# VH-VL binders against Jasmonate-induced protein homolog, part 8

Target 1, 185 residues: Jasmonate-induced protein homolog, of Atriplex canescens (Fourwing saltbush) (Calligonum canescens) (p42764)
Amino acid sequence: MASTQAMGMTEQQKKSVDEMVEKATNMGVNVQAQNSAVVSMINQTNVSMTFNENHNWSGSVVGTGYPKSIPTKQSRQFIHQGDAKDGSQGAVVYYGSNANGEPCGWLLAWCAPTNVTPTKPNRVYVDCGAQSKFDTISWDTIKAKLDVGPATTNFTDVDTETTIAAGVTSTGSFASVGAAFGLST

## First folded at step 21 (VH-VL)

Design v6 (from t1 with heavy chain Y106S S107Y, light chain N32D)
Fold by OpenDDE, look of step 23:
Structure v6 (fold): chain C 185 residues (1-185), chain A 123 residues (1-123), chain B 107 residues (1-107)
Amino acid sequence: as target 1 above (185 residues)
Amino acid sequence: EVQLVQSGAEVKKPGESLKISCKGSGYSFASYWIGWVRQMPGKGLEWMGIIYPGDSDTRYSDSFQGQVTISADKSISTAYLQWSSLKASDTAMYFCARHYGSFGTSYWGMDVWGQGTLVTVSS
Amino acid sequence: EIVMTQSPATLSVSPGERATLSCRASQSVSYDLAWFQQKPGQAPRLLIYGASTRATGIPARFSGSGSGTEFTLTISSLQPEDFAVYYCQQYNNWPYTFGQGTKVDIK
């Protein structure tokens, strides 16, 4: 499905992402995360978000796994342990609804190399919109997009008035990923 | 040979619509972002937005959101940039460029550019 | 958006001399910095990505350095074909943003 989207992170989104990155950083430090991506996600919608699916290009989630739900106005965290060669590369999709009660989805993908170099940086890719957009995901396509992606990004789907912002940064031996799932209204 | 070939120069009046094209060849067009860059006369480069032809995922810079429409037809390996109503301030050179990245090869780049399409809008 | 500022606006150098171009980002862009060369009437050409990696086919006299907010493009020995406008671009954040350019002309 094609989407008309705007980019340009608002100050509020930036703040939210930074806070999540910080939360991820603190978590990673406290649990001595290594060669991993520590991901912190905040649900800024008005309803609970539920885990739908994930994909692993490299690495896998550890501990209790992906949060099954993210309550409204709350954040949840998980650790995705990377492998020694390609680091942490994964994606997660959560379902919820927009302000009108329409089923929507939010997709967060990340790339956190074991060792960040100038030519192997941290990357994120984000998407959101109608839930149907995520019924059948081409993970090859997502990966292709991710490989071009920046370290900080946002997306707003104008049709569903959903938005998502994310950032990734290196923090010692792990990467901190912060994401904010929201509504544009 | 990997290349992008853009449509020819356009001379238009304010209020007119316009659609310019960028055709890719020599690579899997659907599998790489195509971006558009504006360069007003005597000025620098401005990144406008990108489209992934494979699924038409389209993303605009805020400055260009609502100002232009980016689209693509992967069946003919062509990306488009269009205006519904041109303004004199739209006068510029417009470039399309492939955005490519590869984790495996540690490569990144707006590495392939079209030759540019000059759009002149004047009364 | 991240603002990229290049200096100087114009750099006059003689053939064979070293040219040093600066690019500053309004916030850290890590190593996600590219340099482009544009000659009159032509499309930009990618020179450097990842702040310091030469693109395919780029002569060794071109080199990039820097990280975070300060970057430098160096042409060790300017050749006649190197007189052009050079742009830096960050790709650490969407939207990608270019510097305003540095014109390298002949002294």
Scores: ipSAE 0.919, ipTM 0.952, lowest interface PAE 0.5, mean pLDDT 95
Fold by ESMFold2, look of step 21:
Parts: sequence; structure tokens; C-alpha cells
Structure v6 (fold): chain C 185 residues (1-185), chain A 123 residues (1-123), chain B 107 residues (1-107)
Amino acid sequence: as target 1 above (185 residues)
Amino acid sequence: EVQLVQSGAEVKKPGESLKISCKGSGYSFASYWIGWVRQMPGKGLEWMGIIYPGDSDTRYSDSFQGQVTISADKSISTAYLQWSSLKASDTAMYFCARHYGSFGTSYWGMDVWGQGTLVTVSS
Amino acid sequence: EIVMTQSPATLSVSPGERATLSCRASQSVSYDLAWFQQKPGQAPRLLIYGASTRATGIPARFSGSGSGTEFTLTISSLQPEDFAVYYCQQYNNWPYTFGQGTKVDIK
């Protein structure tokens, strides 16, 4: 009924998330990002992933928007510009397939406030599994989970053998969000 | 009044199963993460994992994954901690606690705790 | 897993005196630091969250400070009822982790 998982990232997941955070950081520095989340995602599955959906609680995507696809074993980035009060808070869903060819989804949500304070933290929430899990998303539920979530996390769906890991950190005037979309080993 | 009330103390033998409960009242139970904390005799506090009762999204600490099952029934505002086969090393006090926070407007913390359930496992 | 280290392990303080408890995180936890008090036979009681914000109903003599990796709980005038074990706890990452505790004995 509900997904269960151990919380610890593998060393591989930690490395992948750190690499994506670094890639986001480098992009943010190069474009002089301010009050934004720079998001870098790597597709560690065996098929190309396609963009399905986004949600905004605060701010919006800028530039060329959300990557329409993420080729297998490659990464893609976007910049989500924060609003003045509450920074950048949003989510994306990408679709792909697991090792058995079953349709699956990966959800990444982030909270990247303009300034981190005791009540305005950096947070991520992640989820993955069968594609049907994402047919009807309660964004209020995702936000409630995100608000009490961690700054770095992972999730593995036992039934589909999909996994996702993500982290967020502040980088001067912007936040770097790194995520790895994958299959469990 | 916001409260978490746990089931009573248990005395068990190794190999037996057990399910203890934590019932919430005075708030929207389904809308907040609720977690479990173990305290072995004379020891500190260990965070075991959490569940979001609204959709049963459950996350475990590595040390407890596969050792216990965390579940919830939102229709009766109750969370559970369950063992399929108890070990003597499971002897401990077990607490449930609400995890509360709302971006920009509310305090964050494990603000409401159950009274604890003492589980004793010995032959 | 983020390791939380408290010092001292035991602190003996006379009533009316100031007590200072330290907590160190193995990596930055930003402001995501809470302090709990636990008396024998009782559930932990939330004292401080967000490193420095007192929880509802906590007396003003309790205060917290710090961010990142170094945090302090101060009891400005120790009362007899403050004999307890105090735990710090990070909630920046899952799993949440507690320090090993500081036992405050009233001298």
C-alpha cells in the first residue's frame, strides 16, 4: 500500500548527488544566479526519461524551461527563479521505465528559500515507483511532507525497483539541487 | 488538547510477535509525519523511522529497516510499531512523536510525544 | 549518518547557577537542531527547536544558540526541577540523530 525503504544513501548515491550538486553550483556561478534553485538531474536508468509535470509553490522556471527529456546516463539542468518572499519551491515529475520495461515515475520536490532561517529551511522530498502513482498528485500533501523533510534524502520503491536520491545546499546567492533518478541494485 | 496515547507495557518471549499502538487526538492526524524512537535500558534515544499517515509513506533508519514495521490507520488516528519475531535485544522503551513544521509560519520539531511503551523480551 | 556529540557527559551545577551544554554535529545541520529534556521514567520534552526558539510552555531560563556544527543550550539559573538528561537532535537529514546526552546533576 505504501512505499517503505531504508533511509541511508549508498556511497554511489551520495557520489551521484554530490556530482549533481556540483554541476548545479557550476551552472549557477556561470550564469550569476540569484534567489533561485539551480537543479541538476542525472538519469541513471536504462531508457530516456520524459518530462511529465511540474508544480510551483513559490517562483517559476526561467530560461528554456524544464528539460523535455533526459537521455540515459546523462544529466540535464534548469533554473527555478524564486519570488521575493519565499524563494524557490517547486516540483517536477519525470517518466521512464524500470528494468522490466514497466512505466515508472520519479518525483523531485525542493524548497530553496531566499535566505535560510530557522523556519525557512532548505528541503527536498523524493518519490518514485509505478507511473500510476503519479496520475493524481495531492500537491498539498507533497508540501506538507517537504516542509518537515530533510535537506538530503533517498527513496527506493521495492515493487518497481526504482530509486531516487537528492540534496539541496546553499551556494551564496542561490541554492544547488542535485538529484539522481535510478534503479535499485 | 493535542495528545499521543500509547498502548500499555508488554512482556514477551523471544520469537513472539508484537504490535504496539500510538493514538493521536486533537489535531489532523493524517497531515503530519509521526515517528518512533527507541530507548534501550540506560541508553540514549534512537530515531527509528516515520510515517505520513495520510498516504502511509514510510521511511526507516537503516538500523531498523527489516527489523520492524511502521504502519498507520488514519481512519482511527493510530500509528503502529510491529515486530514479527522479537529478540531479547528489543527490550526497550518505545516512544511515538509527532513531527511538526510549516515553512515560514510554524515552529518545527518533535513537539508532542507519547508516554512510552515498555517492551520486555526475556525467556 | 550525522553524528551528534555532546559535552560534557555529566555536568554538576549548584541551584541558581548557570549551566552550559554543548552539542557538535559531524557536518552542518544549518539551524535544524533541537534540544530535549528527559527525566527518569518520562518521555522526552522539547525545549528548543530551530537552534534558538523555545517551544511552547518552556521557561525563559532555557535558551539555545548556534548554527551549522556548533550549538549551545544555556540554563541561566538552574532550578531543582532541571535535574535531567539533555539531548540535542539534528533534523537536517534522515535519519534524525540524537547526541548521547548530557546528565545535569544538581550539586
Scores: ipSAE 0.812, ipTM 0.899, lowest interface PAE 1.0, mean pLDDT 92

## First folded at step 23 (VH-VL)

Design w3 (from v6 with heavy chain S102K)
Fold by ESMFold2, fold request of step 27:
Structure w3 (fold): chain C 185 residues (1-185), chain A 123 residues (1-123), chain B 107 residues (1-107)
Amino acid sequence: as target 1 above (185 residues)
Amino acid sequence: EVQLVQSGAEVKKPGESLKISCKGSGYSFASYWIGWVRQMPGKGLEWMGIIYPGDSDTRYSDSFQGQVTISADKSISTAYLQWSSLKASDTAMYFCARHYGKFGTSYWGMDVWGQGTLVTVSS
Amino acid sequence: EIVMTQSPATLSVSPGERATLSCRASQSVSYDLAWFQQKPGQAPRLLIYGASTRATGIPARFSGSGSGTEFTLTISSLQPEDFAVYYCQQYNNWPYTFGQGTKVDIK
């Protein structure tokens, strides 16, 4: 089902994304991350979220991998190590439920090049809604949208009342990605 | 030749509905974001929103959320901008533009524009 | 929303002289800055993208520079056909936003 999205983030979304970017930055500094995306995600829904899948266009996750769950009102992090040429480019999907208990999904995609240039930018793409929206994902379509996308974005699915916001910024030798998975109510 | 061709000028009354079109040719229409830009008389450019015609993923500027509908029919390579009830303040030139970009390529930007559709709303 | 501020509002320059247009962003937009030329009754024309890269078919007298929050468009030897309004536009964040324009009048 088609849904509408406002482009501007709410004040709460801005705050949450900024906090997650700062948390990712602090983690990346502490572990001396290089040529990588450090990703911090907060679950602002009323139930735990579970990892569903990932996709890699460039690079791969390191360390303990993707968090298998994100408890309600908590954040979790991972590091995605970039390759030498094209840095870190990937996506994750987490499942949870909305306020009515309906199954929902949240998709976060990022592009974090080894070095930001005019043709190799930092980008994010986000989507959320009914879990069935994520049954079959065209990763080529997501990449096409991501490439032209912004460095900070949000989406609200009016049918499920779910929302997601994300941002990416360069921090020295790595990129910090912050995301907030939530409900629009 | 890559082109965007818009529907012709419109003269409407307040309260009427309107749907204007932007037809793409010479490229894979469904595979690129296409957006709408408003220019009110004597004023600058305002980005209204975009659609990915391949799956109708649509994103609006806050100023235009709920004020217009952006849609596409990929089977005829056409994007649309629609009002359910026009106001005099909707009088403007409206452009469609392709948003091009692919990681690591030598070209980026709003590179192809339609010729514009003048919408005049008056009694 | 990122506010793009252009200066000057109007610039009067004789043909053959240099014109310099400024654009400032309210927050960093990295390299994600474009310049457009718009002549009366026409659609905007992409001149520069990525802050400094000329679009296809744009004469070498047009050059762009800058990164982050401060950007400049330079027309090194202004020609009669360069009379137009010039807009900068950031594409780092949605919504994309344009500056208010600089009108270049040929003296």
Scores: ipSAE 0.829, ipTM 0.908, lowest interface PAE 0.9, mean pLDDT 92
Fold by ESMFold2, last read:
Structure w3 (fold): chain C 185 residues (1-185), chain A 123 residues (1-123), chain B 107 residues (1-107)
Amino acid sequence: as target 1 above (185 residues)
Amino acid sequence: EVQLVQSGAEVKKPGESLKISCKGSGYSFASYWIGWVRQMPGKGLEWMGIIYPGDSDTRYSDSFQGQVTISADKSISTAYLQWSSLKASDTAMYFCARHYGKFGTSYWGMDVWGQGTLVTVSS
Amino acid sequence: EIVMTQSPATLSVSPGERATLSCRASQSVSYDLAWFQQKPGQAPRLLIYGASTRATGIPARFSGSGSGTEFTLTISSLQPEDFAVYYCQQYNNWPYTFGQGTKVDIK
């Protein structure tokens, strides 16, 4: 019930998150993104993942919206346009299955202002586990954890053997968010 | 007034268990990460890990994972640090501290500290 | 984890003089840098957060600067109550990490 895990990312997770940040950066440059978060997510599970839900604290998705599906071993991207004052802050939940075919969910949350200040930092928060864990989300609780969270992080759910890692960085006109949704085995 | 009050000093032998406490008052205890910091005799400060008491979400520094248990009871606004089997090298001062920060506000930091609990482990 | 390195280890300063303490991070921590003061037998006291913002009740003689990997704490006119150990601490990533400390002694 209680979430408990060590803080270190594996070398594989570090590589995957770095690759997704790079993909987000390349997309942001190509489209000349401004005051936005470019988010890139890779599905490292064995099945396709399906979009479930989003939440906005600041800003909103633009263009074609959130990817409805992320095929196995592939990545998908979206752009989240920030508000002038507080930039881009949001969350997404994707559903999939673990190695045993059990329904699972992965949650990614970000604070990704382009104009970073001492009180407006880049942060990520992640969670994963059984799909039922995401039936009722307290977004106030997620935000409280996110605000004091780190710029890179991971989480592993021992019961479902699911894992997630993410990172955020900003330079210039936009922020890049990279995430890897996966299995711990 | 925001305060953290820790349990008293402990003298223990190697192999014994121990649970020390940190009681918060004057704020919404369940709504802020609270963490533990070790200071070994004559040494600096080491951040051990944190817990969000509202849902017991707990994260450990890698060097402390499996060595201690961080827990909380939000009904009595108390966080705990515990060992199942103490070692002589666990001799240290242990502090709890509130981790405060909200996006866009003008205040952040480990802003409120407990007074410390001295744990001495010797045979 | 992010290694924080402080210099000097010990700084001998006469009352009324300026003290300058340095802190270096092994990778960028943006503005996520705090300074703490600790006197013998006491808990650390937050002096500076966000690299340069004084915490409530901290005298104006304390100032912080820097971003990224290099940070400085300056005490513009050292007072008798300022002789203590000073720690920098990054909070950009978990685990939060502290420098090894700079002891400020009377010269």
Scores: ipSAE 0.825, ipTM 0.905, lowest interface PAE 0.9, mean pLDDT 92
Fold by ESMFold2, look of step 25:
Structure w3 (fold): chain C 185 residues (1-185), chain A 123 residues (1-123), chain B 107 residues (1-107)
Amino acid sequence: as target 1 above (185 residues)
Amino acid sequence: EVQLVQSGAEVKKPGESLKISCKGSGYSFASYWIGWVRQMPGKGLEWMGIIYPGDSDTRYSDSFQGQVTISADKSISTAYLQWSSLKASDTAMYFCARHYGKFGTSYWGMDVWGQGTLVTVSS
Amino acid sequence: EIVMTQSPATLSVSPGERATLSCRASQSVSYDLAWFQQKPGQAPRLLIYGASTRATGIPARFSGSGSGTEFTLTISSLQPEDFAVYYCQQYNNWPYTFGQGTKVDIK
């Protein structure tokens, strides 16, 4: 039996993801980003989140790298530079706690091609839950799910009451990825 | 040969439970999303939801959330659609379909469909 | 969810002639648009994905075009086996949604 979750984002999640996409867009314009994913993440939990790991299918992070922490109710950004053939495709995992102080994780994966084509789409995949869920990740499995995924999505883990929403859109020469890491309570 | 074979037609009464199946063969079943599509008599197609059999990650259309259960048993390459209490409005043809998407290839879509399972619910 | 609207509801065309079917999305779906053919008593068959790419084994007389919100399926020379109902489907966002269908009848 799997957790029961509606596919659409709540109105608050839509607003938060849109704000993060806007922040990513503004950053990408300001630094003249090209062939990259500009990723903006907001921590809507009650504690700071800590970077755990990343994965790259195509491209790599540039500049100051992945934010080491995301303070509660704040956002952080990074730029993931794409390669010439397949653009930017990657994932990050952040750790934090739920409302009960239990250790939890949030996973964001994105696919942001150099140019969107019928076979190279923008995609996101999200997951969250108990921290132990992320002890061993099959990145091939995440990629398979990401490839068939949508351009916007959310997930809520009923057991930990954690939630995550994300979206990706193309803006000129780069893609803007927005994500909200949160609690469902 | 990639195939999806569904269980046979069902005639049920309101309030009864039902579990129909979709068995995959000729490919790595656990590695592809499987979805369910409803077609009510004389009507179009409705996407109900999707499951990744490898880890049972399941996502439902809002219209079907809480109305059905989608599940899979990867050890026997089978996906399921289940009702705990059927309604007359559940009378329809139900299809399973493999959902394939791989970045950069020309091979995409709900490319392999089961033959359909007709469910009739009447008293 | 994204609403897909097809037109016309029914299209009467003589064998050997061209059929043009339209599909409109309530918001942009990029290239994430598929076309299916369904004959009575059968499962849908994937014709086109990515708005314009023919699925394996689909005859060249089927072609798709469009992006964003407006899409077209064209059957350049109708064959007897092409009289069926055709559905468009977006897969840009979950839930995937289908249009209501266009029935292509013999004139």
Scores: ipSAE 0.755, ipTM 0.877, lowest interface PAE 1.1, mean pLDDT 91
Fold by ESMFold2, look of step 23:
Structure w3 (fold): chain C 185 residues (1-185), chain A 123 residues (1-123), chain B 107 residues (1-107)
Amino acid sequence: as target 1 above (185 residues)
Amino acid sequence: EVQLVQSGAEVKKPGESLKISCKGSGYSFASYWIGWVRQMPGKGLEWMGIIYPGDSDTRYSDSFQGQVTISADKSISTAYLQWSSLKASDTAMYFCARHYGKFGTSYWGMDVWGQGTLVTVSS
Amino acid sequence: EIVMTQSPATLSVSPGERATLSCRASQSVSYDLAWFQQKPGQAPRLLIYGASTRATGIPARFSGSGSGTEFTLTISSLQPEDFAVYYCQQYNNWPYTFGQGTKVDIK
């Protein structure tokens, strides 16, 4: 299914991502996070989202793990602990439905190095659309796209009218990742 | 050698369609983002958007969304830039470029460029 | 989107002398800054990436520095083949954006 995407975040997406980055920052400060990505995701759709899958290129989730669900209009968080060499690099996929009740997926990927350097940057990659799009994921392909990706981005799937936005920033000893999973309508 | 070779210069009238091409060789074409850059006469460089030929994931600059179509055919290692209805203001040089970035390596960039395709739109 | 501003617009330099080009970003781009050289009728050539790392095959007379919002390209001993337009480009966020260019002319 064909889709096209403009690169600018809407005012709503910018506000939502900023709020999620702030929530991640506050959590990271509270738990004294080190060399990790603190990730906050808000579900702006009309149904609960369920956890489908994760991938690790570097590091792993700690504590209570990945939220099994994200209720409608609520946010959930997790901490992904980085390794010494390459920090935290991972991805998650959540499933839900669009406004028409069609099964859909949202993918968030991040790079959060131990220290930002010219060759180890903060990056995000996002994707969304029909759930079948995520049946067979090439994680090598996602990583190739993520490495060239920006520090803040969005994507809208015109066929399903789903959208996702995300940003990453360094906060002292950890990175704050904020994401908004939503509908374009 | 890694190369991008673009289709030849075009002279068109307003309202006509056009599809220009960028053929890659000497590397795994499907595995790298490839993008398009516009340079209007006497002006600087404008990044238009990119495509990942392996799965056709396509992202556009806001200024170019809905104005052009970026596509690729990985079976012949070719990316395309396409207009359904040209305007005189589309007169420009158009470059394709490979986008490379790999975490922790010594290399980034729009490292390989096509030679450019001059598009002239006049009545 | 991130606006990149270059100065000066034109720089006149004698062969063998030093040229210094400035680039400013409207917001932090971390180290995600590249420099390109473009001669008339040719595609841009990547010179510097990561603010300060020379691309393969680029002579040592080209050096870059800076991070965040302020960046500099230096050509330590200008050669006849270096007369061109130079662009900075950020790649911290999509869309990638270029500065308006600095033309380096022979004096």
Scores: ipSAE 0.789, ipTM 0.891, lowest interface PAE 1.0, mean pLDDT 92

